# VHH binders against UPF0284 protein YN1551_0030, part 24

Target 1, 347 residues: UPF0284 protein YN1551_0030, of Saccharolobus islandicus (c3nj62)
Amino acid sequence: MIKEYYGAETFILNKDFAYILVIGTTDVSLIPGLTIAGATPELTHFTPAADAEYVLLGKCKSINTIPVSPTGIPTPALLTRASLSFINPLKIVVNAGSRILPKIPYIDLQGEPGKDIRKQALSMEKVNNIMENSIKLGEELSNEYELIMIGESIPAGTTTAMATLLALGYDAMDKVSSASPDNPKELKRKVVEEALRNLPTDSLQRLAKVSDPVLLGVAGTSLGFKGKILLAGGTQMTAAAAIINEFDKNKLKDITIGTTKWIVEDKFADMLSLAKQVGVKVLASMLDLSISAYEGIRAYEKGYVKEGVGAGGSAIMALVRGVSNNTLVRKIDELYSELVGSNNLHI
Key: E = the ipSAE of ESMFold2; O = the ipSAE of OpenDDE; V2 = 0.75 times the mean of E and O plus 0.25 times the DockQ between their complexes.

## First folded at step 7 (VHH)

Design t03 (from s13 with S106G; framework vhh_7z1x_3; at its last look DockQ between E and O 0.72; V2 from the best seeds 0.00; counts 0 for: pae E 3.2 > 2, grease 24.3 > 24.2)
Fold by OpenDDE, look of step 7:
Structure t03 (fold): chain B 347 residues (1-347), chain A 121 residues (1-121)
Amino acid sequence: as target 1 above (347 residues)
Amino acid sequence: QVQLVETGGGLVQPGGSLRLSCTASGFTFSDYAMNWVRQAPGKGLEWLSGISYSGGSTSYADSVKGRFTISRDNAKNTLYLQMNSLQPDDTAVYFCAREGYWRDTGYFDYWGQGTQVTVSS
């Protein structure tokens, strides 16, 4: 089952498509960091590479631990891989700015890792590179596809998304999602408030100051692509839509956000309100993981993770093609068992 | 406001036992996985044990496996750590930590103030 918001339609999704995963890092992910057992906040910089590798290979190369929490909650890449396994679309990894590069083929936008938004996230030079090259990528994809789905992987991306939305004039304070059942709202708020203290007047300069390479890469790719676009994600993709709207006021008619019920039902966020503000249509997969055999997967129903790596959009793609909830969960369980059996927990 | 308060620490002889408690407030305790972490003098933080939101799944570091037992009572909003066969190298400040996800904030997003455990003859 899929829920439609603001005029979203599912019929356009039942065609060949390419899956585009935009990856990057932001030093904002280093801010919360209490390190344990030798781990440092810098481990978050491996997440995008690991996610990309897992989606393409079914295993990680850049890290030897499984992308699972201490209590067994897996990366949303698991959901993505499971969903896409029923379709097997072309998958392209796009590096917008990752400190750790994935050990797989990828397209480079010639960007840079995002820095602390309380100072300056990106140089204007690199912002221009990301936008120019991503737009070109979108254009090239148009030569082969009428539909693309874009996912993202960037730790702390919800924080930069909130900052981006606010910088663009939207009411987004405390309305973005997080990978926890509830948001660390106080920390995010403080970081974002500091980031927004001295904003430049120019929109692109604002983005350079408080955004991240992935949002820009997603936006640029979308701007260049001539067909229909499913932005697979929650509040981060809402921020991307906002960026797109800033550059092309007519582009959102071809864009739909595909997300999860956990995002739209999140009582600690308001993704739908944000989407409405931006003027973007939304589809939500009603994937029910409560029937999973594994508690780590059922934890998604408690609000853990909620989205990432195009999980929601991928589920939607599978569902519109007739894959049942039970079938999808069985595949998820299968992949989870393989994942847990092959690697140690990441601590 | 999220609060975690550890209790039960103290001085114990080698081979002795202690039971730590962590009382949670300000959030739905039963929705969150919880963990115990410790910090010994001059050392970094060490993860010890985790328990799923329902209590149905537990995990342990090799350093404490077989000696420590994590449990929880969701009706009482309380996390427990039963520590047996304590050794001098178990001397540390013990923290309870709520589990998050490293995709945003790291594995733990909230911590208690900690309780001191000292193992000495």
Scores: ipSAE 0.619, ipTM 0.854, lowest interface PAE 0.9, mean pLDDT 92
Fold by ESMFold2, look of step 7:
Structure t03 (fold): chain B 347 residues (1-347), chain A 121 residues (1-121)
Amino acid sequence: as target 1 above (347 residues)
Amino acid sequence: QVQLVETGGGLVQPGGSLRLSCTASGFTFSDYAMNWVRQAPGKGLEWLSGISYSGGSTSYADSVKGRFTISRDNAKNTLYLQMNSLQPDDTAVYFCAREGYWRDTGYFDYWGQGTQVTVSS
């Protein structure tokens, strides 16, 4: 039900925890797009706000509908909400730099949306704000929790993750995943190669050039937190772990990545190689969606989406507490049915 | 390499019917949801219809609902669009598009060069 890699253990997860969702956008998600009637690449900037609202409220406020594919493949936020419904942890939304702000309470790190990493992603002022405020958040959470789970929502975050890992010296070319069943590796490689030209020698300045606000917010919160941390995500969380390792090599002993089987089993990426290079432990949810009544949900088994918004980590947390695969899928189907019926999506 | 080839376009009279085909190669066709999109002269792209990877679920834009029918034959790696009651406003280049996921790079990651449909008026 849960696979363990590199010494990861599940018994550390049987504690009360806070769910921390770090959101942001970059202009990388706009490269290159086509305008489709009723959809544009700029709509990706609404995804983090919509995901955060859906996880907390079960509905979106920043858009009239949640982000879904034309054939009804839903946001991973639906999987996260279903899993967390069995636990009901404190949920905290953290704005690291989103162009569109969610219409719910959030902690603001005083960052900014990332720009095009081929030029300069973030100003040093905003990098410093994100790091200082996220470290302080992690320190404050330590007063109430021995465990936190940190998820992410950032469109095109695998491209900035690859750039981050390469900028920190890891062998990451072509090893990051994609939300598509295939992986547009040639475009990602070209963007990242341009971004890596003329890197400064200072690590924080490298991150300002090629990283993103969400990776920094995840890393800073982790650096400040004294207990155990589940980084809930895919290959982007190996980049977050790499940043953490750059600034505190002893921190990784308290960190585990919790992800989905679709990330670990992705033959067009190599998350386990990245995790091994960084020195971070991995747990993978083996949640089986093939029994869902809905093709949009079953599409995850075909390699659509794969991970996001803490879907894998949330499933792991529910599974550890005894929630069965059948129970999770039944809840997922229930939420999907409500979403499709409410938004009049024709599937 | 991924390849999508549209055929079946041409000149038709108003009220006529036409069946478009899209043959796929270079990927496992049955793993992908597929869509039809069109571009009228001087206009942007318009999404028309989508079909799930198995064919069990379909969706349509209001502009074509009831007139157009999407289908697929996974054994032949082929996507179809049956177009009935065609009108001059349906004149466009019609594209077959493979569905990706919008959080990455956009909604569609591959499509063909299109096939011209002209409804004479």
Scores: ipSAE 0.352, ipTM 0.724, lowest interface PAE 3.2, mean pLDDT 88
ESMFold2 (binder alone), look of step 7: mean pLDDT 88; pTM 0.890

Design t04 (from s13 with S106A; framework vhh_7z1x_3; at its last look DockQ between E and O 0.52; V2 from the best seeds 0.00; counts 0 for: pae E 5.1 > 2, grease 26.4 > 24.2)
Fold by OpenDDE, look of step 7:
Structure t04 (fold): chain B 347 residues (1-347), chain A 121 residues (1-121)
Amino acid sequence: as target 1 above (347 residues)
Amino acid sequence: QVQLVETGGGLVQPGGSLRLSCTASGFTFSDYAMNWVRQAPGKGLEWLSGISYSGGSTSYADSVKGRFTISRDNAKNTLYLQMNSLQPDDTAVYFCAREGYWRDTAYFDYWGQGTQVTVSS
């Protein structure tokens, strides 16, 4: 089941498509406190690479750490891989600015890792590189595809998304999603408020100050692509849509956000309101993971993770092609069992 | 307001046992995974154990595996840590911490004030 918002349509999604995963890092991910299992915040810099590797290979190369929390909650890349396994689209990893590069083939936008938005996230030079090269990538993809789905992997991306939306004039304070059942709103608010104190007047300069390389890469790719676009994500992709709208007011007619029910039903965020403000259509997969055999997967129903790596969009793609919820969950369980078995997790 | 309050710390002899409690308030306790962390004098924070929101899954650091047991009572909004075979190097301030996530990465987003555990002859 898929829910439609603001005039979204599913029929256009039953076509061949390419899956584009835009990866990057932001030093905003270093701001939060202690990580679990003795890890340091710097471990977040490996997350995009690990996610990309897992989606393509079914295993990680850049880290030995399990893309599963100590309590068994898996990366959303697992959901993505499971969903896409029924379709097997072309998968392209795009590096917008990751401190750790994945050990797989990828396209480089010649960007840079995002820095702390309380200072300056990106140089104008690198912003221009990301935009120019991503636009070109979008154009090239148009030569082969009429439909693309874009996912993202960037820790702390919801914070930079909020900052980006606010910088562009939208009412986004305390409305972005979180990978937690609730939302660390106070921490995000403080960071974003500080980041927004001295905004330049120019829109691109504002983005350079408070955004991240992934949002820009997603936006640029979308701007260059001539066909239909499914932005697979929640509030981060809403921010990307906002950036797109800033550059081309007519582009959003070809863009739909594909997300999860956990995002749209999140009581601690307001993704739909944000989407409405931006003027972008939304599809939500009603994937039910409560029937999973594994607690770590069922944790998604409690509000953990919610989105990432194109999980929602990928699920939508599978569902529109006739894959049932039960079939999808069985595949998820299968991949999960392989993941935890290989890592000797005591779950 | 989220609050976590640890109790049960104290002085114990080597080989002894102690049970710590953490009482949670200000959030739906049963929705969150919980963890125990400690900080020894002059050392950094060390993760010890985690338990899923339902209590169905548990994990332990190698340093405490086989000696410590994490559990929870969701009806009482309480997290527990049973510590057996305590050693002098277990001397530390012990914290309960709520598990949060920062975009695919698990963090501790809330902690208690901590409770002192001292293992000495």
Scores: ipSAE 0.071, ipTM 0.551, lowest interface PAE 2.5, mean pLDDT 91
Fold by ESMFold2, look of step 7:
Structure t04 (fold): chain B 347 residues (1-347), chain A 121 residues (1-121)
Amino acid sequence: as target 1 above (347 residues)
Amino acid sequence: QVQLVETGGGLVQPGGSLRLSCTASGFTFSDYAMNWVRQAPGKGLEWLSGISYSGGSTSYADSVKGRFTISRDNAKNTLYLQMNSLQPDDTAVYFCAREGYWRDTAYFDYWGQGTQVTVSS
């Protein structure tokens, strides 16, 4: 039920752990897509707050609707909450720089929302704040845990991840994933090519120009933590691993990326090539959602969403503890039914 | 190369009916949930209805429930909106939209050019 790549092993995961969800936004999500009609991209800025609230509370406070698309496709936070319900780890929300703040307790890294990477993503002051405070968080967690799992929620985070990997010298053009079943590569490439013009020579200054607060927060927490780390996410976590490697070459031996099968099998991206270049181990959940009663859940099997909020890593953590695929899907269906039924969404 | 082309708009009397079509090309239509959205003159976008990739699930905004019916024909790569009991405040440009997901970019990632519907005596 779990595939292992590049020497990843599952036995290190059967320990008590804390789940760390790092959230943020950038103005990159405001760049219009390939549509020719007007749209309101500002709604994407609510995603991290809504995801964090849903994982912790089972409901959203920052939006006045449910975290389900008009046709019934749910946030990956639903998958995360379902998987974690069998483990009940400590859950910590970390604000690296979200424009919309969640209405739940969180640790603040004193960062800022990322700006448009075509100009300058973050000030050096805020980059230093994120790094210093996230490193301290990782150090403090080391007092209580030998293992942490770190997830992310940041709209348009695959675009900033590609920019980050390229700015650090990795062959990442057109290798990141998309939440759409296909992958709108031309827009992502154009945005990133513009962002990469006139890069400074210093690594931290390059990250300030083109990265995002969430990647920095994930990397800093990892740099500070003394034990084993599961980076729960998709191609964005290869960018986080690349940042970690830039500042501590020996750290990756303690790091594994935990992701979904939809990420590693995505023919429009190349997760495993990115992980190999960076030198990071990968585990993939083989969770099979085709047996769900709900078409909105089964849409994941067609490549919708693919990953986020630690969905793959959370499934891996449940699977290594003996939770079956059938049991996970029944819990996913139960949570979905409660969410849809409370809002009278027709299926 | 993704294209969505709406047809079937026009001038109609109050109480009348229209059937809008949206022809899709440049992608595998049967893999995507689809939606209808409208924009009245000088106003914002209003989501109207959505349909799952198979057509097995539909949803409607309260403003159009009972009057509008969304459907799709995956063999013809076509999305439909049957609009009944039309009133002057239904006057708008009507767009079909391919459903994306809010974690990446905008909620709908591809839109058609729109078709004008005018309800007037």
Scores: ipSAE 0.122, ipTM 0.606, lowest interface PAE 5.1, mean pLDDT 88
ESMFold2 (binder alone), look of step 7: mean pLDDT 89; pTM 0.895

Design t05 (from s28 with S100G; framework vhh_7z1x_3; at its last look DockQ between E and O 0.66; V2 from the best seeds 0.00; counts 0 for: pae E 2.7 > 2, grease 25.4 > 24.2)
Fold by ESMFold2, look of step 7:
Structure t05 (fold): chain B 347 residues (1-347), chain A 122 residues (1-122)
Amino acid sequence: as target 1 above (347 residues)
Amino acid sequence: QVQLVETGGGLVQPGGSLRLSCTASGFTFSDYAMNWVRQAPGKGLEWLSGISYSGGSTSYADSVKGRFTISRDNAKNTLYLQMNSLQPDDTAVYFCAREGYWRDTYGPFDYWGQGTQVTVSS
């Protein structure tokens, strides 16, 4: 039920851990040309707050229900909540720079929402705030935990991840994933090529130009934490690992990416090439959603969504503790059935 | 590469019916949920209906429930909208839209056709 790559092992994962969800937004999610007719692009900025609220509360406060497609394909936060319900870890929401703040307790890194990476994503002041405060958070967590799992919620985060990896010298063009079954590579490439023009020579200045607050928050928390870390996400977490490696090359020995099969099997991306280049270990949840009663859940098997909010890592944590695939899917269906008892949202 | 082509629009009398078609190419149609959206003169976009990748689940906006029926034929790579009891305020350009997911896209739809005009008048 768990595949191991590049020396990853599961034996450390059966420990008490904290789940850290880092949230943020960028103006990259507002770039036109992704649809023929515009919706209100600013609505994507609610997704991180809504995901965080759902994972913690089982409902959203920032929007009327949960992030869900018109045809009923739900946010991966639903998968995360289902998996974590069997473990009940401490859950900490970390605001790295979200335009919409969740209506729940959170730790604030004193960052800012990222701007369009084609100009300048973050000020150096805010980059320094994010890094310093997230490192301190990681150091504080070390007093209570030998293991943490870090997830992310950030719209358009694979575009900034590609820019980040390329800015740090990795062969990442066209290798990041998409939440759609196929991948809008041409638009991502165009945005990233423009962002990479006239890069500064300093690594932190490059990150300020083209990265995002969530990648910085994930990396800083990891740099400060002294134990084992499961980076719960897809190709975005290879970018986080690349940042970590830039500032502490010895840290990656304690880091594993925990992701989903839909990320590692994605024909339109190359998760394993990115992880190999960075030198980070990978675990993949082989959770089989085809047995779900709901087509909205089974759509993940078609390549919709693929990963987010720690879905893969959360499934791995449950599977290691002996929770079966059937049990996980029954819980997922239970949570989804509560959603289906209301109208679907169009966001 | 990806192409969505709407057909079947035209002039129809109030109370009449019309069936729109959308032919898809350049992607695996049966892997995608599909939707219909319209834009009336001087108004914004209005989502009308969605259908799951297999056709097993459908959803409708309140404005069209009971009058419009979405369907698909995956063997023909074609999406349909049967529109009954048409009224003048149904006059709009009707678009076929492929469902994406907003984490990596601008809104829930990642590709659209150019639309087909529907005009309801006496």
Scores: ipSAE 0.433, ipTM 0.785, lowest interface PAE 2.7, mean pLDDT 88
Fold by OpenDDE, look of step 7:
Structure t05 (fold): chain B 347 residues (1-347), chain A 122 residues (1-122)
Amino acid sequence: as target 1 above (347 residues)
Amino acid sequence: QVQLVETGGGLVQPGGSLRLSCTASGFTFSDYAMNWVRQAPGKGLEWLSGISYSGGSTSYADSVKGRFTISRDNAKNTLYLQMNSLQPDDTAVYFCAREGYWRDTYGPFDYWGQGTQVTVSS
């Protein structure tokens, strides 16, 4: 139920681990798009907080609507929570730079929300804060854990990931994933091209220009952590791996990306190629949601969402511990029914 | 290239009916949830109805529930909106919109048609 790429191995994953969710926002999520009554681009700023709250509490506090699309497609946090329910690891929310703070306990990296990458995403001061503090966090986690899994929640993170990869010299144009079946490639391309017009020569300055706080938080945490790391995500975590590799060329040997089959099978992206370029191993969960009782969940098989909040990695963790696909889907369905029953409002 | 083209709009008397169509091209229509949105003069966009990729699930705004019916024909790459019991306050430009995901798209919808004018007047 798990596919291995580029020498990835699952044997190291059957250990106690901590789940680290790095959250933040980027104003890239505010760029084009039409606003509708009750749904504005600004609502994306609530997504990280809502995801974090849901993972920890099973409900949202920062938003009154359920994290479900108008037609019932749920946040990947649902998959994460379902998968982790079989393990119940320590869960830590890390705020790298979110405009909306979650109403739960969290660790603050003293960063800031990312701004439009066409201008300047982050100040150097805040970049340094994120990196220094996340590295320290990683170091501290090493005192207790030999394995950590890191997830992310940041809307428009695939766009900043693409910009980040390109800024670091990788061939990443039009190769990042999307939360829709079809990538909005034209819009991403335009934004990223503009962002890359005047790049500084220094790597950290380039990252400050076109990256986001979450990628930096993930990278810093990884750099500080001394044990094995499962980066739970797709092309965003590939970008994080690229950042890590920029600062420590030997670090990736301890890092594996855990993702979903929907990411690796995405015909509109090329995550595996990117991973190969970066030199990072990949595990893909072969979770089959086609047997779900709910169409909104089955929509994942059509290419919706694909990843987020550590969904792929969490599934992998459950699977390696002997949880069957059917059992996992039943749990997903259970949590979904609770989620939909609690609120009929959609974001 | 993704294209959505709305048709079927026009002038109708209060209490009348219209059927809007949206023809999709440039993508696999059957893989995407679709929605209808409208914009009245001087007002913001209002979501009206959504339908899942298979057509198995539908949703409606309270303002149109019981009067409007969304449907789709995936073989024809066409979305429909049957509008009954039309009222003057239903006067607006009606758009079909392809559903995205707010986590990675720039709003709940990533592509829109040009819209079709619906005018309800005596």
Scores: ipSAE 0.405, ipTM 0.751, lowest interface PAE 1.3, mean pLDDT 91
ESMFold2 (binder alone), look of step 7: mean pLDDT 87; pTM 0.883

Design t06 (from s13, 16 letters changed; framework vhh_7nfr_2; at its last look DockQ between E and O 0.70; V2 from the best seeds 0.00; counts 0 for: pae E 2.9 > 2)
Fold by ESMFold2, look of step 7:
Structure t06 (fold): chain B 347 residues (1-347), chain A 121 residues (1-121)
Amino acid sequence: as target 1 above (347 residues)
Amino acid sequence: QVQLQESGGGLVQPGGSLRLSCAASGFTFSDYAMSWVRQAPGEGREWVSSISYSGGSTYYADSVKGRFTIARDNVKNTLYLLMDSLKSDDTAVYYCAREGYWRDTSYFDYWGQGTQVTVSS
């Protein structure tokens, strides 16, 4: 039910842990053709707040329902909540820089929403705030936990991840995933190529130009934490691992990426090549959603939604504790049935 | 190479009907949810209707509910929009669109060239 790559170890995951959800937005999500949501493109700005609210409360406050595609394919936050319901870890929401703030308690890193990476994503002041405050958070968590799991929610995060990996010198052009079976590579490549023009020589200044607040928050929390870390995500977490490696090469021995089979098996991206280049271990959940009663859930098997909000890592955490695939799918269907009963789908 | 080609637009009187088609190629059509989106002159794009990959679920904007019907033929790789009781407010360029992931990209990752629908008088 769990595949292991590059020496990853599952036995380290059967401990008490805190789940850290880092949220933010970037104006990259608003770039036409890459980023336009239906009739209200600013709805992408609500996704991180809504995901965080759903994971913590089982409902959203920032929007009337949960984030969902026009055909009823739900946010991976639904998968995360289902998996975590069997474990009940402490859940901490961390605001790295979101335009829409969740209506729940959160830790604020004193960052800012990312701007268009073709110009300048973040000011150096805000980068320093994110790094300092997230490192401190990781250090404080070390007093209570030997293991943390870190998830992310940021629209267009694979575009900023590609830019980040390339800015740090990795062979990442066209290797990041998308939430679609076919990757819209042409627009992403042009945005990233423009962002990479005239990079500063200093690593942190490069990150300020082309990265995003969530990658920095994930990396800083990891740098500060002294125990084992499960980075719960897809190709964006290879970018986070690359940032971590840039500032502390010995840190990666304590880090594993926990992801979904849809990320690892993506034929139009190459997450495992990126992980190998960075030197980070990978676990993949083999959760089988084909037995779901709902077409919107079964669509995950076709790769429409590959990862987010810690869905893969959360499933891994449940699976290592003996929760069966059937039990996970029954819970997922239960949560999804509440959406179908409401008959509220928005774009 | 993904290609979406709309057809069937034209000029029609209020209360009239049209059937739009979208021919799909370069991908496995039956694996993708599909939508119709329209754009009136000087306005942003407005979602009209969506259909799941199997055709088992259909969704409509309130402005067209009860008047428009979305359908698909997964053997012919064609998406349809059957438009009845047309109003002047329905005047727009109509695009077929393939659904992408809302978190990482826009809701739609590929678009057709569009077909003009004009409802006058």
Scores: ipSAE 0.392, ipTM 0.753, lowest interface PAE 2.9, mean pLDDT 88
Fold by OpenDDE, look of step 7:
Structure t06 (fold): chain B 347 residues (1-347), chain A 121 residues (1-121)
Amino acid sequence: as target 1 above (347 residues)
Amino acid sequence: QVQLQESGGGLVQPGGSLRLSCAASGFTFSDYAMSWVRQAPGEGREWVSSISYSGGSTYYADSVKGRFTIARDNVKNTLYLLMDSLKSDDTAVYYCAREGYWRDTSYFDYWGQGTQVTVSS
């Protein structure tokens, strides 16, 4: 139920671990064309907080709507929560830079929300804060854990991931994933091309210009952590791996990306190629949601969402511990039923 | 290139009916949920109705529930909106929109040019 790429191994995953969710926002999600009808693009700023709250509480506090699309497609946090329910690891929310703060306990990296990468995403001061504090966090986690799994929640994170990869010299144009069956490639391309104009020579300055707080938070945490790391995500985590590799060329040996089959099978992206370029191992959960009783869940098989909030990694963690696909889907359906039953309002 | 083209709008009297169509091209239509959104003069965009990729699920704004019916033909790559019992308040430009995901992309990532619906006596 798990596919291995580039020498990835699953045996190290049978350990106690902490789930670290790094959250933040980027104003890239506010770019025209990324609008939500009937609402403002600013709603995307609630996504990280809502995801974090849901993972920890099973409900959202920062929004009064369910984290489900009008057509019933849920946030990947649902998959994460379902998978982790079989394990119940320590869960830590880390705020790298979110405009909306979650109404739960969280660790603050003293960063800031990412701004439009076409101008300047982050100040150097805040970049330094994120990196220093996340590294320290990683170090501290090493005192208790030999394994951590890191998830992310940041809307438009695939765009900043693309920009980040390109800024670091990788061939990443039009290769990142999307939460839709196909990528809005034209829009992403335009944004990224503009962002990549007049790049500074220094790597950190480049990241400050075109990255986002979450990628930096993930990278910093990873750099500080001494044990094994499962980066739960797709192309965004590939970008994080690239950042890590930029600062420590030997670190990736302890890092594996855990993702979903929907990411690796995405015809409109090339996550595996990117991973290969970066030199990071990949595990893909072969979770089959086609057997779900709910159309909104089955929509994942059509290419919706694909990843987020550590969904793929979480599934992998459950699967390696002997949880069957059917059992996992039943849990997903159960949580979905509860979620939909609690509120009929959609984001 | 993704293209959405609305048609079927026009002038109708209160209580009348219209059928809007949206022709989709440039993507696998059957993989995407679709929606109708309208915008009245001087007002913001208002979600009207959505339909799942398979057509198995439909959703309606309270303002149109019981009066409007959304449908799709995945063979013809066409989205429909049947509008019955039209009211003056239904006057707006109606847009066909492809549904994305609020997490990573616009909820509606592609739009048609819209078709004008005017309900007046």
Scores: ipSAE 0.114, ipTM 0.580, lowest interface PAE 2.6, mean pLDDT 90
ESMFold2 (binder alone), look of step 7: mean pLDDT 86; pTM 0.864

